# Miniprotein binders against q56419, part 214

Target 1, 326 residues: q56419
Amino acid sequence: MEGRTLEEVQEEVFKRHGVLVPKKELEDLAKALEEAGLLLTEKVEARLKEEEEKLKRERPMRLAGLSYPEGEREARAFLEAFRASYPGEGEEARVLLMPHLEPSRVPEVYGAALAALEKTPPPERIYLVGVAHRPLKEKAAALPVPFQTPFGPALPDLPALQALDALLPFELFNTPLAFREEHSLELPLFFLKGRFPEARVLPLLVARRSPELGEALKVVLRDFPGLLVLAVDLSHVGPRFGDTPLTRTLAEEARRRDLGFLERLAEGEPEAALAFLGANPTRIDGVEVVASLLPLLRERKGKVLAHRLDLEAPTLSAVGAGTLVL

## First folded at step 18 (miniprotein)

Design cc23
Fold by OpenDDE base, second read of step 21:
Structure cc23 (fold): chain B 326 residues (1-326), chain A 104 residues (1-104)
Amino acid sequence: as target 1 above (326 residues)
Amino acid sequence: SMEEKIRELAEKLAKLAQELAELAGDGSDPDEIMKKLEEFIRVFLELYELDREKDNPEADYWLQMTIELVWEFMDAFREGNVEDAVELLMYIAEAAERLAEALD
C-alpha cells in the first residue's frame, strides 16, 4: 500500500470487500478531533477514571432505551413479545447457551431462551458467562457489583464470587472498565433478570480460554449451585469481520459450522465441538467460553432450540445466534 | 513471512493509534491529524486485506479484536462521538500491541 493514495486504497477495499470508508468521513473525523480541542485525551482519561470509580458501586444500564425498554412495564411487554416470537416449548435448563446479539436481530432465538427459562425452576444464582469485546488483563474477569436492569438491580453473589476467586491462579476481579459497556452481559441479563428477579448473578467475562476457570467453577457449583448461562454468539462472517460480502456459499458454511458446533454440544461432547471448528474460519464467538467450561459441559445431553444467521445489510455481514439447553 | 508482515503492521497500527489519541488531546494541527488518520487507515486496510494464517490462535484472537475495535472506532466517528472514538483508539493500540507480542 506504500505509494498509493488514500482514495486508491479506499477504492480497492470497496471493490474487494464492498465496504467504503469515504474520505469525507475521515475529513469530518479529523475536523471533529481538532474541534474537540487540547484536552480531549485528558478528558477521556478523566472520564474513564470516574467511570471506574462508579463501577466499584454498580454497573449502570448502557443499552436501556436502545436495545430494550428502560421502563419496567414496557420491559415486561418486551419480554412477552420476544417469548411470543418463538412458537415452540422450551426444556428445563441446567446449562443455557443463548446469544448476546442485538435482540431485535434474532428475536426468536431469545424467545427460545425464554421458553427454556419457563421450564427451569428458579435458580438461587446465575453464573452468567459472556465474551469480552475489550482487552482484559487476565484470561477471565468478574465484576462483583449490582448490574442495573429495568426490573431492578441484579445483585452479585459475593460468597460464590469470592470462592471462585480463591480457586483461580489469577485475580478474578480485574479490568472493571471492560464491563462498562459489555453487551454480552447486559443483554442476556435483561432476559434472565426479567424471568428470575430473585436470583443472584455472577457476571463473568472470558477473553481467552481458561481451563482453570472451568475446574474452579465445577468446584464452586457444588457449594453454590445455580444456572450456568453461556452468553455467546456464533459465526461472524462478512466485511465487518474480514471476509468478502456475504454469499450463499459463505452463509451455508457459517450455518454448517454453527449447527455442527451446537449439535455436538447437545450431545455432551464439547471437545468434539471445538475440534469440529478447527481453526474456526467463520469466527464462532463462543469458542473461548466453551473451551473454558469443558468440565461443566461434558456428558450433558440437551437440545438445540433455535438458530439464526442474521444479515447486517449495511455491512453485508452476518452473525449466527443459537439457543441450546443442557 | 506473513506473520512478520502482520507483526510489523500491528506495531505500526498501535503506534499510530496512540499518536492519534495524543494528537487529539494536544490541539495539534488539523493537517497533522488528517495525515496520521490517513496513515492509520492505510495501515489498517493493509492488515485487514492480508490472508490470515490461522496457525496462531492467540494472534488470531488479537487480530480479530483489533479489526472489531477499528470498526467500532469508525462507527463512533460517524456518529460524531469523538470521546468514544479516542477511547477506542486506546483500545486499538492495546489490542494491536498484544497482536504484535503474540507474533514475537
Scores: ipSAE 0.629, ipTM 0.855, lowest interface PAE 1.0, mean pLDDT 89
Fold by ESMFold2-Fast, scan of step 18:
Structure cc23 (fold): chain B 326 residues (1-326), chain A 104 residues (1-104)
Amino acid sequence: as target 1 above (326 residues)
Amino acid sequence: SMEEKIRELAEKLAKLAQELAELAGDGSDPDEIMKKLEEFIRVFLELYELDREKDNPEADYWLQMTIELVWEFMDAFREGNVEDAVELLMYIAEAAERLAEALD
């Protein structure tokens, strides 16, 4: 935008992307940064060190009281309300794909996941694979500590995590801070812990394609069998994600794209699912997870239980969410 | 090329994010901070308007992370969360540097 005034840039962003970047907010931030003085960067660095030390002991809840209730009784009622939002019956899952989008936006999709968990025998451990929303030092990471939930702590499966770490060409426990505010693990874990309170967890984040992770997990799952959960959202469309403003046609295209991807996974053809996506502006954050876990997804047939494209009207953007059992 | 332009913009965005975090730490003139914020927003918007390239999955990954982190940064400053904004500038600098590296 070289050669344009800030006001012209703000107007163009509002017209194209449905958001305003007000000059007053930027001025207020600049003033706050100046008023904080010499110590602000040091204060943030000290906070990060403190948080990293706390993460060596446990991973606290960050979304309790915001995305789900803090109290166990209220959390249980909340979970049952989500189950009730899905009128169908579940299928037993060996692999479960579920969203990590804010649950209140897609209640029937989480309800479908709960229905599948009702039909699934309690696993000894859950391999919970989410997507990193902070830079990782490596292509994947894990945090080997208890994750707090309203249903009690989800305990790490330390022997299985150690076995996994030993098979990888990089250190698995490489970026603890990436787990501090990671909703792709916290939101699915709330539902999984509510249904399987005794299951241990392997909390895994995938950043970039790691075929090494999939190969290692195939070996570890042989000795440490469990439920594999892919906690991924589907299409990310609209200005918030670098795309054009959402129209009815683009929304229909995104739904078709999401369902085509899920249907190919349900046929046990993950390479065909990836090929179906091809090159286009619509992003599915689950692509990196699926590409990493190919050896675990091949030849597993299943069923798509639910799908929804959730609209964020102010930004003319949307995120797809689905539940798939394999 | 498109990739070269994205690389140059990513390098500039990373540098601006680092400079903004450092200005916050040294008690700099608010006019200087404001000028850097305006430049940061212009560079981000230019980068944001470019098409994503699926033929380079590594670069596409880092481009998407950079975009999401900048939107989080803008949400944080609108809420007056200055410490969170500075932390996000540090993550933006890292993601944008990784994007530039992926395009080398």
Scores: ipSAE 0.697, ipTM 0.869, lowest interface PAE 1.0, mean pLDDT 85

Design cc24
Fold by OpenDDE base, second read of step 21:
Structure cc24 (fold): chain B 326 residues (1-326), chain A 104 residues (1-104)
Amino acid sequence: as target 1 above (326 residues)
Amino acid sequence: SMEEKIRELAEKLAKLAQELAELAGDGSDPDEIKKKLEEFIRVFLELYELDREKDNPEADYWLQMTIELVWEFMDAFKEGNVEDAVELLMYIAEAAERLAEALD
């Protein structure tokens, strides 16, 4: 691509991937950067520093009024509507795998999670394990502060978090800024807090597989029992993720891999689930989380309650979501 | 090798992301910013179009992270959110550096 004009590159990308990166948007951006006239980098750095200091006290809602209602009454109606979107009954969960995708894209999958939670006795604490969509300094991290929700703050279980930190070979409380906008925790937490308002939470993020995390959690769970929640999505296919536009063949392959992964987890064979994916060509989001939590998933039998591959039409891309109870 | 090409592109992308973040400051020539942005997009698209060798899971992770962050960067531009765009450039630089390191 050396020596090509931006227009030529854009045209080629459009031809190959069906996605236009509009030249006008780039020009508008350049102009906006020019007009911003401020040491935007310094401003951004100062903002980040301020946000990091705030995160020492609490994690505010970032998606309230966007992905879910900010008001408690409206939030309760939202939960009820999502539950209604799943016609089935749930099962008691000791481990819940649920999505973190935009709720409006996969309502019945979140509905299935709510159905499972209806059959689950209120836990004292919830181990909420999400996926890092920002770089972490370590393989995993935790944020030991209250997370704001429309149902009130989700309070951290500090004793359990401290016990976990003590068993890990790295500092668990790292990269607080990675939690600031992390939807893989915020979106599932909305549903969990709505169902279990009194449960304490351990907000955890996984970047890369950490066998040490699973072993440490196994020990901590003995002294600090609770519900384990894997907040993970499944396949990511299409131009947004590096593929050609979604085709029937690509969608079928994504579904095959998603269901094959979930079914093997449901049989209590997490190693077989990982092996089934191989190089993970459809980019199942939850692989690093599952690989970290192997000791907690082994020999646990369960049931797949829901699955969907949802199309994002503007990018001709699709994301898989599922709900699994163990 | 394909790995070497990915590494070179990742290093170049990281550098361009950093330079763009810095140029978003006071007194920068708009033409220079535009030129750097065009170069950034060209480098990204070249990286994006390469067949991914899946023999290095660490590299694959950082490549995927880089791609996702660049898409978020483009979305931020479309929305006119310049502060978020600059923040994302910083994360792109970090992810691309980590990608290059994984191929070392």
Scores: ipSAE 0.617, ipTM 0.855, lowest interface PAE 1.1, mean pLDDT 89
Fold by ESMFold2-Fast, scan of step 18:
Structure cc24 (fold): chain B 326 residues (1-326), chain A 104 residues (1-104)
Amino acid sequence: as target 1 above (326 residues)
Amino acid sequence: SMEEKIRELAEKLAKLAQELAELAGDGSDPDEIKKKLEEFIRVFLELYELDREKDNPEADYWLQMTIELVWEFMDAFKEGNVEDAVELLMYIAEAAERLAEALD
């Protein structure tokens, strides 16, 4: 109700979700916004314009030195350590589902993806489909520029991107700034470029379900065959995601939903996978990607290689991650 | 209905995010900024505590993005990144507007 005070709302949220926004943090933010002076909004707008212009030429690394090493030799050792963290053997992938969560949190899951890539013949191109963490102007977007990696630039497949753009009812290259700090592309690309240094890439972001994207991709893949990679995380549970603090029951429900979703995809039944989740109560972010790519996933059987629900203890939240080959 | 309540809260959150971004650094009264920020957090927490009652994939997507962007906004100011906080207010306003539109 509008009649509730901030204190009253905070009390209820704390009781149900364990979330408290300290008054000092609000005071510090208000002071910082005031002290920034007359030009803060104009300064931010100018910065965004400058960064958008730079993205017309290349997409620089943002997570080098943080999520992966900057140097090529150190990056290669890092990648091999992740492969070694997974004790199993991979299977050849024509479609690979892998996470985009911080790799150090789920090393065995990324190791499983690397095992699959090891068994996969080098593709000419990779269709890398991530999820947008910033608003897109359209349901999907791409950025047709080199993406920098420690292994050298991942070059865009311009003919395939142009063929895709021509088949879509919207402009594909519609939101360059959404790619500036997009870990759902940058983190999987690190591993993909390390394994397939000669492959060109189609870096794609899905915001909302776009059946037209899946139909267009099915056509483009016939003329421009390549590896399809769905870079998605699974359940998002706990206060960080609008839920209650993580309990054993909630964690079990998240694992059940993750595995049920992946297993139905492995049977070549993506509609059944979506139906199984219903209202998606544990917030599997792969739902929008799978719903967009239905024509590419139907009747394609495969195997779940790994799954983990990773706990972020300070926030009592967790994110699911998995590796699926089709 | 719950959908109507979510739409109303999303509209309020978008307006407050836009107003806070506009007030930032323009010489506005600090008391006004503080009051708007407190109202922004209050509206966010009201939206945050509501359960999804209906299967609407587009609304669910924008709701999730809105929640994640507000948490990034909170993290940015804890780190003293005031420019990033203003940028995130702009994204919050857009995401919350898209959420409200999805429920129209």
Scores: ipSAE 0.677, ipTM 0.858, lowest interface PAE 1.2, mean pLDDT 88

Design cc25
Fold by OpenDDE base, second read of step 21:
Structure cc25 (fold): chain B 326 residues (1-326), chain A 104 residues (1-104)
Amino acid sequence: as target 1 above (326 residues)
Amino acid sequence: SMEEKIRELAEKLAKLAQELAELAGDGSDPDEIKKKLEEFIRVFLELYELDREKDNPEADYWLQMTIELVWEFMDAFMEGNVEDAVELLMYIAEAAERLAEALD
């Protein structure tokens, strides 16, 4: 690949992966970088510093008006429509596994989560465990500030967060910037806050498996009972994730792994679920979260309510999503 | 070895990401930026096309993170969001460095 022009690279990527990387956009970016006149690095660093200071007070909405409505009235209608997309009834959840994928891609899966929440008594607090899509300084992190939603701020449970921090061998309150745009918390929180407006929240991110987190949470849950929510996606397959374009065979394998994973979790066998995935060739997103929360998932029987493998047509890639109640 | 090749590519990718982020400023030669960007994409594609050995879970994690961040960078770039693209280059540099470290 040495000596190839940008055009040749673009053509090759398209031919191999079916993804267009527009040359013009690369040229326009190079030009835009030239025209911006400010060391974009300094500007970005200054912006990040300002954003970090703001995150000491609150986490603003980033996806309002994009993934969900900003206005409360419209947001309520949005919730109702998603609930309507799932024709079944839910079950009471002590543990809820739900997606964090763009809601419009898997409406019935979010609908299933809402159905489960309808059967769940209002919790005092929600332990919301998402997936870090940015580097963390530690294996896990928390942000102890209000998260903005169309239904008002989701307030943190500071006593429970402090109790958790005290039991961990690392500083829980690390990498605040990783929360700024983290959709794995924001999207599920929209649905959770809409259903349980009075619940406090513990927004947690997992990067790498932390057995210590699961053990600590098990202790904290005794003194601070609440709903545990795993906000995780399932398989990630196709060019966007390093595979060839989606084929029937690849889709069938992704579904097989997704369902096999969820079914074993539903049987209260999280170790068996992890073992079933092996090297995780279809890149199930929630593996590190599940591996961290083993003590909380063991021996809990439940039910898979929904599953979908959703195609992203522009990239010929697909992402799995599921809803499980334990 | 495949691991050594991944490590070398990760280190190179990290360096290029950092250089691109630094060049994305006043007084930089557009031709130099373009050349670096082309090299960045070539290195990424070479890394992307390698058969992933999944014998190192830590390395696999950082490899996946690196790939996802590069795609987000490309999306931001295509949308003309230059500030986000530069921010993403910084995260790519970090993730690629962590990948290289996981293979040491």
Scores: ipSAE 0.440, ipTM 0.784, lowest interface PAE 1.5, mean pLDDT 87
Fold by ESMFold2-Fast, scan of step 18:
Structure cc25 (fold): chain B 326 residues (1-326), chain A 104 residues (1-104)
Amino acid sequence: as target 1 above (326 residues)
Amino acid sequence: SMEEKIRELAEKLAKLAQELAELAGDGSDPDEIKKKLEEFIRVFLELYELDREKDNPEADYWLQMTIELVWEFMDAFMEGNVEDAVELLMYIAEAAERLAEALD
């Protein structure tokens, strides 16, 4: 900042955004980096190269024992508990929107997704579209390998993935490392594999708006029909996400914004949903996915089954989550 | 303009992230690393404080990615995960470069 010390900048950011970066932690990190010794960057690069090679064969579980149980029996009981948290029957889905945040924070929302899957005939394949949390070389990417789950490996639909790759103006299999620790795919996949153990999967990440992806998917879905799953979170509000601390008014605005967005999608009007967000400027995690998939969402009517705004009290921040069937 | 300021800060953040990752590999003086970390945090906080119109979806995506990666970086170093911190610096450099490009 213009002539301000780090302490002064931190104090102002804390007062406005509720976050603080302590100077002692910077000293501790500097000492740790020095103590790690020479060639730390080479060691990290070697680790990344090794992990990338492993990803050519399979994608291992990263959140087992943390977000869901490692054992199949325990995982099944866990999934059934989430279904039980939602009192409704669900509805058949041709398109399912579900969250990817930590399941324990919004159990009824995941339960609603499970209820919808119970009413849905088993698909031959699932197009699982998540959000990239690492930079992708292109606007979208896929990883054509088995994804491990407690219910066994979710196998890739190689013919459908190759058809998709052939139709895109860029290499679809362009950033394997982005899939190494990707919860927007791993968490929904846990629930999807538990309900549809025989379905093959197209694990897709969207980084930025890609109309070409939606057009290509429309063609591929005609030849390789399946369930389309949008694994997206909704409003992100508060200091954790670069916004002001949560207030009752901001929480009410976030809920209204999330529901307005979902309700317009449920009416088969995805352009209206995007326009609604443009008129009410805010961060919704799913906007780039919806904008990329417009051809697949138009004229599909459906229903919002659940919505919750999850509070992260220590940071006065919140994330919206919802379940929508189309 | 606000967009030019964001672009400049993104370019600075990317360069600082790259330099920090390289300094760890060179056995550099702890005081030099600390000074560079303080500069990195100052630039990030300046970027984080900027209130901008969300009218460029590509830039908005990369800005948010950059912010989230820096918070992950700070979580990693507070937990003592030095190798994860260095890896995150590499991702921060990439995301910040993409942010600058989106505003070109």
Scores: ipSAE 0.658, ipTM 0.853, lowest interface PAE 1.4, mean pLDDT 86

Design cc26
Fold by ESMFold2-Fast, scan of step 18:
Structure cc26 (fold): chain B 326 residues (1-326), chain A 104 residues (1-104)
Amino acid sequence: as target 1 above (326 residues)
Amino acid sequence: SMEEKIRELAEKLAKLAQELAELAGDGSDPDEIKKKLEEFIRVFLELYELDREKDNPEADYWLQMTIELVWEFMEAFREGNVEDAVELLMYIAEAAERLAEALD
């Protein structure tokens, strides 16, 4: 792009991909950076250090009042409304795959997860595995502190977390700041804590494929049995995710890709599920989690309870969400 | 060849993100910041519009992380303050650097 203006670049991208980077946003950001003046980087570094220190004590709610109600009574009514949005019956889960997409966009899918939890005996602990949306120092991380919810704090299972840490070839508690604003844990946790208020939690983030995590978890689950929850979204299609603008054909392909992936997992064939995705052009954020947890998913049969492709018209993009019980 | 070009663009994007974060803290003037920001966006759009085989899961992960972080960076001023933009530049630098490493 040597010798090209930003306007020329944006015109070319728009012609090929239907994507625009708003010029006003760039102008506003440049002015804001200028107006911030000296020492801005030092202030950000100081803020990060302070936030990291706070995370040694607890993880506060970030999405209360936005994605779910802050008050306990209102939160309970909200959870009941999501359950009511799903007309089906649940099944007992030993492994639950559920989304972490904004709940109001896929209420039937979260309702299906709640139906499964209704049929599941209360576990002593939940292994909650989400997807990192910030770079982790290692392939996976955990934060061994209470996570605040409207239903009270979700307490960490310290003995199980320490057993897991001891079995891994890297420090498990390696990137506390990645948990500061992590909706792939916070949103599923809201529903899980509402249903299982006494369960302790292992809040785990997977960044990249970590077979060592799956092997270690297999050992830990033997001594510390619990519910395994994979909090993952499915297909990501469209310009928001570095792909072409959504069309009817691409949406149909995304739905088939999501269901094909989930159906293979339901057959106890996670390697087949991954191979199925390898032939497709679209990212599923659950890939890294499934690839890491292979030993826990093999030969476990189950059922797909719900699936939806959530369409975002302004960006011509979509995200898939599903509920699977194993 | 495509992987080499993606690696080169990722290295350049990482450097530009780091330089923008540094400029925000060292008293650089608005013309310098704007020029560097425009260069950052040009490099990002070139990286963004490249077709790739998606045959390297590590690289695919870091490319997608980089794309998502840049979109968050663009939204930072609307959602929060300029401090969030600087923080995101630090994450973009790390993600793009990891992308380049995955393609070595």
Scores: ipSAE 0.663, ipTM 0.853, lowest interface PAE 1.3, mean pLDDT 85
Fold by OpenDDE base, second read of step 21:
Structure cc26 (fold): chain B 326 residues (1-326), chain A 104 residues (1-104)
Amino acid sequence: as target 1 above (326 residues)
Amino acid sequence: SMEEKIRELAEKLAKLAQELAELAGDGSDPDEIKKKLEEFIRVFLELYELDREKDNPEADYWLQMTIELVWEFMEAFREGNVEDAVELLMYIAEAAERLAEALD
């Protein structure tokens, strides 16, 4: 594309993907960068350094008042409304797969997770495994500090985290800044803390598959029993993710892959679930998490409680979400 | 090869992201910032339009990360969050660099 004008490139992208990046937005961006003044990079670096120091003590809420209510009373009403959006009954979970998508997009899927949690005895600890949406220094990471919620702080299980770190070939406590805005932990944790206020939490992020993580967790779970939660989304299709606008064919393929993945997990065949996806053309979010946790998912039979492919209309894109109990 | 083309674009994107982050900090000429931004978007769009080779899972991971971060970068600007936009440029630079490394 060397030699093409920006307008020509934008027009071509629009024609192919139905997404327009307006020239005006670029002009506004350039102007905003100009108006931000001198030493913006230094200011950002100083901010990041300060935030990293704060993360040594606690992880504050980032999505309170946006994705969920900040106040406890309102937060409880929020939980009840989400539970009400799922008309079914749950099942006891030893392993729970649930989404981390914006809750308002898939309320019944979160409702299904709450239904499962109603049938689950209160765990001493929750292993909450999310997806890294920022670069990690290692394949996986943990943040051993309290996570703030409307229901009070979710306290870390330090002994269990230390036991896990001791069994891994890399430093588990890496890349604290990746946790600062990570919604794959914050959103599921809202629901989990609301249901199990006394449970300690192991907040874990996976970037790339780590078989060592699954083997280490299998050992740790013997001495430190708890609920395993996979906070993962499913297919990501459309212009936002590199595809053409959502079509019926693309949506059907996304649903097929989502359900085929979840059903094989429900049968206790996680390797078959991964093999079914192949090159993962619809970009199921949770593949690296599942690939890391194979030893914990094998031979566990369960049930798919809910699934939805949700349209993001402004981008003509869609994201799959599901709830599975094992 | 397609892999070489992706690698070259990723390297160029990483460099441009770093340069933009630096220019935003030094009170640089608005015209220079605009020019670099236009180039950044052109390189990104060229990368975005390429058919993804699915035989390198590591490269695919970093490519997807890069695309998602660039999208967030554009959203941050629409919202007027300039500090967040500069932070995202730093992450884009890292992700694009790691994409290039995965294709070496």
Scores: ipSAE 0.675, ipTM 0.876, lowest interface PAE 0.9, mean pLDDT 90

